# VHH binders against CTO1 family protein C17G9.12c: the designs that were tried, part 9

Target 1, 274 residues: CTO1 family protein C17G9.12c, of Schizosaccharomyces pombe (q9uue0)
Amino acid sequence: MLYIVDFDETITTYDTIHLLAEAVNKPEEWSVISDKYWQEYLAWREALPHSTTLTSYLPLLGGSRYLEEASIKRIEKSQYFSGLSEGALDNIVQLITLRAGFVEFINALVPDLRVSKTIFHVLSVNWSARVIEQTLLHHTDLTADLLCVHANDFDFDTSTNTTNGRILARNASSLLMNSTDKVREFRRIVQTDAVSSPLNVVYIGDSPTDFGCLQISPISILMRSNQKYYDILSRFEDVQLVDISEFPVQKAVPGKKIIYTCSDWCAIQKAFLA

## First folded at step 21 (VHH; from t3 with S101T)

Design u1
Fold by OpenDDE, fold request of step 26:
Structure u1 (fold): chain B 274 residues (1-274), chain A 118 residues (1-118)
Amino acid sequence: as target 1 above (274 residues)
Amino acid sequence: EVQLVESGGGLVQPGGSLRLSCAASGFTVSSNYMSWVRQAPGKGLEWIGRIYTKGRTSYNPSLKSLVTISRDNSKNTLYLQMNSLRAEDTATYYCARDQVTYTGKDYWGQGTTVTVSS
């Protein structure tokens, strides 16, 4: 089984990106950047058309890319993160809380990963693949050889151990900013690691940036971090939500994608490792 | 489950003051960026201001002198104090949990309506 998993509020209990900004500790400069993004987002959100299918919804989500690009450009232009050290990022790890059952799930999975020589993949739009990687290595039995984080990352100077403030893609063909980008990298991962078993791929996510991957993955799991996303998906005509306890569903309804739902990682462990 | 519930709206005379409340559940207000947004009849969304995790606030320059955003951590509640209200401040007011990047994880209340009229 190949696992591709989102990070923020899928593995963690809350979104961690603001912790990156706080690590720099320039609140005035950050407010200028963040407020601008939020205002632009509000305008975009208001103009977003209604969708009745996941298929039609996904392109609309992709339309947010220009907002993300503009924000990243502002961040880089301002050099907000310039000078931030790897140590400062590593200190963020201890501030991150993981969802219940995740550590147990991973620790139970690690022996199988080692035997099969399979990589555990994390796919995220986060700006620090390093923080993601260090978080998992710190809290679980995962080792670097069993983990691959596909996310954005700060560009670090090895001589100074500080970042120049630029955000680059790590283990991705280009920056990861939305659902479309995640789909791109999902396909790339599957082409590399699941050629012999294309149906044994599991994607786990919790938010709209995961919807594209949830649609195309053979096995899809929505972490029910919030009822909002469940409600959105439940309204789509081409989606069927099923509790993970019913895994595997034997017959799918034609024209509908089955997405399993769960509230914690214990249920996932029970479904796949028990 | 995440939930935001606005309250405190109503009818107020020009020049009056009003304090709106936003009670949050399912998450900690002080651990998130929180904003107030309003929508007047027939108009688009207008950002009012934001409070950050560390307590810093930022405001729409056009409204800065008339509004104050605060929170009570013990009550997990966000507030919007409005003074010197005008007819053009008539709108539905929303509180929202903000996001730094697009994830679809912004959450909104149902809104509370403020009507400024003599």
Scores: ipSAE 0.704, ipTM 0.899, lowest interface PAE 0.8, mean pLDDT 94
Fold by ESMFold2, fold request of step 26:
Structure u1 (fold): chain B 274 residues (1-274), chain A 118 residues (1-118)
Amino acid sequence: as target 1 above (274 residues)
Amino acid sequence: EVQLVESGGGLVQPGGSLRLSCAASGFTVSSNYMSWVRQAPGKGLEWIGRIYTKGRTSYNPSLKSLVTISRDNSKNTLYLQMNSLRAEDTATYYCARDQVTYTGKDYWGQGTTVTVSS
């Protein structure tokens, strides 16, 4: 089984990206950057047309790229993230809690990961692949060789051994900013590992940045982080939501993508690792 | 599971004051950036202001002198104090758990309606 998994509110209990900004501890500078992003986001969100299918909704989500690019340009020009040590980033890990059942699920996978019967990837729009990796290594039996994190990351200045203010793609062809970017990298992961391994592919995510991957993955799981996303997906004419306890569905509705749903990792473990 | 419930709206006379409440459940208000946003009938969303995790506030410059955002962590509740209300402040007022990058994970209440009329 090839697992490709979102981080924030799929593995973690809540979204963690604001913790990165708070580690810098320059709240006046941050408010200038983040208030402008939020206002741009509000305008973009308001302009989204109503969609009746996931297929028609996904291109609209891709339209967010310009506001994410503008935000990253503001961040880099201001040098806001310059000067963070590895220790400062590692301290953020202590603030992160994991969703119920994840540690048990991953630790049950480790024997198969070591012999390559299973492969595990994280795919995220987060800004620190380091924080993602350290969170997983801190809380689970994973070792770095069993895990690949595809996300954005802070670049380091070798002369100071601190971040240099730039945000780069890690294990990805370019920055990961929205659902379209996640689909691009999902396909790259599958092409690499599917050619090398006859594994089924499962994508697990919780929110709109995952919707593209949920559409295209052979097995798709929505982690129910809130009822809003279940409700959005349930209204689409080309989606069928099914509780993970019914995995695998014997008769799919023609023309609809099956997306399994669950509230915790114990349900996934029961379905896949019985 | 995650819920935001606004209350305290209603009819108020021009020049009056009103305090709106937003009760949160399923997450901790003080661990998130929280915003108030309003929408006048037939118009677009207008950001009012934000409170950060450590309590700093920021405001739409056009509204800065008229509004104050606060929270009560023991009740997990966000507040919007509005003063010197005008007819143009008639709107549905929403509280939102907001975001610093696109995740699609912003959460909104159903809103509470404020009508400023004689």
Scores: ipSAE 0.631, ipTM 0.877, lowest interface PAE 1.6, mean pLDDT 89
Fold by OpenDDE, fold request of step 26:
Structure u1 (fold): chain B 274 residues (1-274), chain A 118 residues (1-118)
Amino acid sequence: as target 1 above (274 residues)
Amino acid sequence: EVQLVESGGGLVQPGGSLRLSCAASGFTVSSNYMSWVRQAPGKGLEWIGRIYTKGRTSYNPSLKSLVTISRDNSKNTLYLQMNSLRAEDTATYYCARDQVTYTGKDYWGQGTTVTVSS
């Protein structure tokens, strides 16, 4: 199996982006940037039309990209993260809590990864691929040769060990800001790593930024971090939600994509590694 | 299951005060950015203010002098204190877990209605 997994609130118990901001420790400056984004988001959210299918919903989600671009531009222009050290980012690792069962799952999976020479992929819109990588390497038996993090990252100068405050793509063709971007990179990963077994690809996510990948992945799992997203997907006419305990479903309902649901990583381990 | 439940709304006279509550479950309030937002009848959403994970608050400049956002970590509850209420403050008030980037992970309560009338 090829695993492509979201990070924030899929692997972790809460979104970790605010920890990046706190590492800089300029709360007044951050509030200006963050408040502006939130206000713009509210306006966008209010104007978002309803959809009856996942297929029609995804393009609408893609329309939010200009919000993310504007936010990143503000961040870069303000130089908010400029001067932040790699050490400061590494210190964030100890603040991150992983979901129950994840470590056990990964540690059980690692031997299989080594035998099959398969890489575990993380796909995230997070701004620090470094923090993601260090978190997984710190808490699990994963080693750098078995892990590839596809996310955004701060542009670091190795000579100074500090960032110029710019956000760049890491192991991605361009910045990852929404579901559409994740789909782009998902396809790229599959094209590279799943050529011999294109049907043995598993995507695991928890939020709308994952919906595109959930739609196109041969095996899709929604981590039930919030009933809200389950409810949204359950209303779509072209989606069939199935508990992971029913894996694998032999026949899908015509016109519907099967998305498995689970509440923890123990269920995933039972389904794939037991 | 994540849930936000607002309470404390009702009828109040002009010049009065009101304290709204937002009880959260399924996540920790103090670990997230939390906002209050309101919507008057026939109008769009209006941001009231925010409390950050470290306890800092920010407010809509037009409302800053009239509102205070706080939280009780032991109760996992968010509060909105409103003073000197006016007729134009009549609205449905929502608490929400904010997001820093778009993830669709903004959580909203059902809202509580505040009516300011003599």
Scores: ipSAE 0.729, ipTM 0.907, lowest interface PAE 0.8, mean pLDDT 94
Fold by OpenDDE, fold request of step 26:
Structure u1 (fold): chain B 274 residues (1-274), chain A 118 residues (1-118)
Amino acid sequence: as target 1 above (274 residues)
Amino acid sequence: EVQLVESGGGLVQPGGSLRLSCAASGFTVSSNYMSWVRQAPGKGLEWIGRIYTKGRTSYNPSLKSLVTISRDNSKNTLYLQMNSLRAEDTATYYCARDQVTYTGKDYWGQGTTVTVSS
């Protein structure tokens, strides 16, 4: 089984991306950047049309990419993330908390990963691949050879060993900024790591940025971090939500994508590792 | 389940003051960026201001002198103090959990209506 998993509020208990900004500790400068993004987002959000299917909804989500790109450009131009040490980034790890059952799930999975030489994949928009990696290595039995984090990260000046303000893609073909980018990298990962078993791919996510991957993954799981996303998916005509306890569903409804739902990682463990 | 419930709206005279509340559940207000946003009848969304995780606040320059955003961590509640209210401040006021990047994780309350009229 190949696992591709979102990070924030899928693995973590809360949305943690703001911790990156706080690591720099320049709140005034950050507020200028972040407020601009938020205002642009509000305008974009208001202009979004309604969708009755996941299929029609996904292109709309993809339309947000220019907002993210603009924000990243502002961040780089401002040099906000310049001068951070590796240690400063690694210190963020202690501020991140993981969902109940996740560690147990991973630790139960690790022996299988080692035997099969399969990598556990984390796929996250923006963020810091380093921090994500360090988080998982710190809390679980995962080792670096069993983990691949696909996310953005900070470029380092080798002379100073500090960040130079630039943001790069790590373990990705290009920057991961939105749902479309996640789909891109999902396909790339599957093409590389699931050639022999294309149906044994599991994607786990919790938010709209995951919807594209949930649609295309052979096995899709929505982590129920918020009822809002369940409700959004439930109204789509081309989606069938099923509790993970019913895995695997034997009879799929034609024209509908089955997305399993769960509230914790214990249920996932029972479904796949029991 | 994440919920935001605004309250405190109502009818107020010009020049009056009003304090809106936003009670949050399912997440910690102090661990998130929180904003107030309003929408006047027939108009688009207008950003009022934001409070950051560390307590810093930002405001729409056009409204800065008239509003103050605060929070009570013990009550997991966000507040919007409005002073010197004008007719043009008539709107539905929303509290929202903001997002740093697009994830679709902006959460909104149902809104509370403020009517400024003599």
Scores: ipSAE 0.820, ipTM 0.935, lowest interface PAE 0.7, mean pLDDT 95

Design u1
Fold by ESMFold2, fold request of step 26:
Structure u1 (fold): chain B 274 residues (1-274), chain A 118 residues (1-118)
Amino acid sequence: as target 1 above (274 residues)
Amino acid sequence: EVQLVESGGGLVQPGGSLRLSCAASGFTVSSNYMSWVRQAPGKGLEWIGRIYTKGRTSYNPSLKSLVTISRDNSKNTLYLQMNSLRAEDTATYYCARDQVTYTGKDYWGQGTTVTVSS
């Protein structure tokens, strides 16, 4: 199987981007940047039209690009993330906790990864592919050759070996900022992988940035990190939510995308690796 | 199961004070940025302020003199203290776990209504 998996609140217990900002330890400067984004987000969120289908909802989510681009430009112009050392980023790893069952699931998967029976990718809008990679390598039996992280990353100044304030794409064609960007890279991963069959692909995510990939993946799993996202999907006329314990259900409901749901990685392991 | 439950709303006279509470469960308030947001009848959402993970607060400048955000980490609860209330402060008040760059990752309570009227 080809696993393509979100990081924040899918693999981790909580969103980790706050930890990146806190590592800089300039809270007054951060509040100027982040309060502006939040106010822009509130205005965008309020202006979203009603939608009764996932298919019509996804283009609306893509409309967030301008505010995400404005946020990245604000961050880069302020140089907020300039001057972080490799060690400062690695220290963030120690603060990250993983969702129940993930370590067990991945370690059980490693033998199949080594023989290319299965493949594991992380696909994330996070700002540090390094922190994602180091978290996984630190907590699991994964090695770098078994893992591919598609995310944003901090660029480094080679003269000082510290971050230079820019955010760039890592293992992606451009920055990953919203659901549309994740779909773009999902398709790229599927097209370039040795296992290119859509029927062998599993996408696992927890939130609206994942909704596009959940729609198009042959096997789609919503990690129930938040009842709000379950409720949003459950109201869509073109979505059927099914507990992962019923996997595999025949895809017999016309016009509806089956999205499996679970609360932890133990349930996924039972469904796929038992 | 993530939940945010606002309480403490109601009818209050102009010039009065009111303290709103937001009880959180299913996540740790001090590990997240938390906001209060309000919506007056017929108006858009208005950000009131935010409390950061280390306890620092920031406020909408137009409301700073009226409000104070605090939290009690032992009770996993946020508070919004409002003073010198005016009719224009009539609104539904929401507690939110907010976000810094991820679209749709925010979580909101159902809100509590404050009516400022004689």
Scores: ipSAE 0.557, ipTM 0.852, lowest interface PAE 2.0, mean pLDDT 89
Fold by ESMFold2, fold request of step 26:
Structure u1 (fold): chain B 274 residues (1-274), chain A 118 residues (1-118)
Amino acid sequence: as target 1 above (274 residues)
Amino acid sequence: EVQLVESGGGLVQPGGSLRLSCAASGFTVSSNYMSWVRQAPGKGLEWIGRIYTKGRTSYNPSLKSLVTISRDNSKNTLYLQMNSLRAEDTATYYCARDQVTYTGKDYWGQGTTVTVSS
């Protein structure tokens, strides 16, 4: 099985991006950056038309790219993330908690990961691939060679051994900012690993940045972190939501994408590793 | 299940004051950035202000003198105090769990309506 998995609120209990900003501890400067992003997001959100299909909804989500790029430019211009040490980033790891069942699921998977019978990737719009990696290594039996993280990351200044204020892509062709970017990198991962191994592909995510990957993955799982996202998908005429306990569905509705749902990793383990 | 429920809206005279509440369940208010946003009839969304995880607040400069955001962590509740209300402040007021980059993870209450009229 080739697992491609979102991080925030899929693996973690809560979104972790604000923890990165808080580690800098310049709250007045951060409010200038983040308040402007939120106001731009509100204007964009207000202008979104209604959609009755996931297929028509996804291009609308892709329209958010320009506001995400503007936010990254503000962050880099201000040098807000300059000067973080590896230790400061590692301290963020201590603040992160994982969703029920994930540690048990991943540790049960490790023997198969070691012999390449299964492969595990994280695909995220998060700003620190390092924090993602260290969180997984800290809490699980994963070793660095068994894990690949595709996310944004802070660049380092070698003269100070601290971050230099730039955000760059890690294990991705360009910055990961929205659902369209995740689809681009999902396809790249599958082309690389599915060509080298005949593994079935599973995408697991919880929110609209995952909706593109949920549409195209052979096996798609929505982690029900929030009833809002279940409700959004349930309204689409081209989506069929099915509890993971019914995996695999024997009689799919033609013209609908099956997306399995669950509330924790214990349910995934029961369905796939039983 | 994440839920935000606004209350405290209603009719108020110009120059009056009103305090709105937003009761949260399914997540911890103090672990998230929380916003108040309003929408006047026929108008777009207008950001009022935000409270950060450590309690700092920031406001839309055009509204700063009129509003105060606070929270009570023991009740998991966000508040909006509004003073010197004008007819222009007639709107539906929403509390929201907001975001600093697009994740699609913002969550909104159903809103509470404030009408400022004689």
Scores: ipSAE 0.645, ipTM 0.883, lowest interface PAE 1.6, mean pLDDT 89

## First folded at step 24 (VHH)

Design v5 (from t6 with S101A M102F)
Fold by OpenDDE, look of step 25:
Structure v5 (fold): chain B 274 residues (1-274), chain A 118 residues (1-118)
Amino acid sequence: as target 1 above (274 residues)
Amino acid sequence: EVQLVESGGGLVQPGGSLRLSCAASGFTVSSNYMSWVRQAPGKGLEWIGRIYTKGRTSYNPSLKSLVTISRDNSKNTLYLQMNSLRAEDTATYYCARDQVAFTGKDYWGQGTTVTVSS
């Protein structure tokens, strides 16, 4: 199996970007940036039309890219993260809590990854691929040769080990900002690593940024971090939600994409590594 | 299961005060950005204010003098204190778990209705 997995609230128990902001410790300046995004988001979500299918919903989700891009530009322009050290980012790792069963799942998987020479992929719109990487390497038996994090990252000066505050793509063709971007990179990863076994690809995510990947992945799992997202998917005519305990479904309903659901990684381990 | 339940709405006279509550479950309020948002009849969403994980608050400048956002961590509850209420404050008030990670994640309660009328 090739695993491509989201990070925030899929592997972790909560979103972690606020920890990046807190590492800088300029709460007033951050509030200006964050409030602006939130207000723009409110306007966007209010204007978002309802869809009856995942297929029709995804292009609408893609419309949020300008919000994300604007935020990144504000952050870069403000130099909010400028001067932040790699050490400061590394210290964030201890603040991150992983979901139940994830460590056990990964540790059980690592021997298979080594034998098959398969990479475990994380795909995230997070701004610190470094923090993601360090988190997984710290808590699990994963080694750098078995892990590839596809996310955004701060532009670091190697001589000073500090960032100029810019956000760049790491192990991605361009910035990862929404569902459409993640689909782009998902396809790239699959093209590279799953050519011989295209049906053995598993995507695991938890939020709308994952909906595109969930739609196109041969095996799709929704981590139930928020009932809202489950409810949205449940209303789509072209989606069939199935508890992971029923994996694998023997026959699919024509015209519907099967998306398995779970609450923790123990269930995933039982389904794939039992 | 994540849930937000607003309460405290009702009929109030102009000049009156009201405190709304938002009881959260399935997540920790103090670990998330939380906002109050309202929608008047026939109008769009209006952001009221936010409380951050570290306890800092920010407000819509047009409402700052009239509202206070707080939380009780022991009760996992968010509050909105409103003073000097006016007819134009008539709306359905929502609490929301905000975009913490700028990733399109949010969660809203069902709302509580406030009617300001003499």
Scores: ipSAE 0.659, ipTM 0.869, lowest interface PAE 0.9, mean pLDDT 93
Fold by ESMFold2, look of step 25:
Structure v5 (fold): chain B 274 residues (1-274), chain A 118 residues (1-118)
Amino acid sequence: as target 1 above (274 residues)
Amino acid sequence: EVQLVESGGGLVQPGGSLRLSCAASGFTVSSNYMSWVRQAPGKGLEWIGRIYTKGRTSYNPSLKSLVTISRDNSKNTLYLQMNSLRAEDTATYYCARDQVAFTGKDYWGQGTTVTVSS
């Protein structure tokens, strides 16, 4: 099984990106950057037309690129994330809690990971692949050779061993900012790993940045972190939501994509590792 | 699941004051960035201000002198205090859990309507 999994609110209990900003401890500078992004987001959101299908909704989500790029440029120009040590980033890990059942699921998976019967990837728009990686290594039996994190990351100045203020892609062809970027990298992962190790592919995510991958993955799981996203998907004419306890369903309604749903990792473990 | 319920709206006379409440459930208000946003009839969304996790607030410069955002962590509740109200402050007022990057994870209440009129 090739697992490709979102991080924030899929593996973690809460979104973690604001923890990165707060570790810098420059709240006035952060409010200038963050308030501007939020206001640009409000304008974009207000202009968003209605959609009745996931297929028509996905291009609209991709239209957010310009405001995400503007935010990253603001962050880089201000040098907001300059000067963080590896230790400062690792301290953020201590603030992160994981969703019920994830540690148990991953630790049960480790024997198959070691012999390459299963492969595990994280795919995220988060700004620190390091924090993602250290969170997983700290809380689980994973070792670095058993996981691959595809996300953004802080670049380091080798002369000071601190971050230099730039955000760049890690294990990805370019920055991961929205649902379209996640689809691009999902396809790259599948081409690399499924061709050389033909495994069933499963994508697990919780929110609109995952919707593109949920549409195209052979096995798709929505973590019900928020009823809002279940409700959005349930109204689309080309989507069929099915509780994970019914996995594997062999017959879909023609023209509809099956997306399985669950509330925790215990349900996934029962469906896939029982 | 996540819920935000605004209350405290209604009819108020010009020059008056009003405090709106936003009761949150399914998440901790103090662990998130929270915003107030309003929409006057026939107009677009107008950001009022935000409260950060450690309690710092920031405001739309055009409204800064008229509003105060606060929270009560023991009640998991966000507040908007509005003073010296004018007819142009007539709007639906929303509280929102907001975001710092596009994740699609913003969450909004249903809103509470404030009408400023004699």
Scores: ipSAE 0.725, ipTM 0.906, lowest interface PAE 1.3, mean pLDDT 90

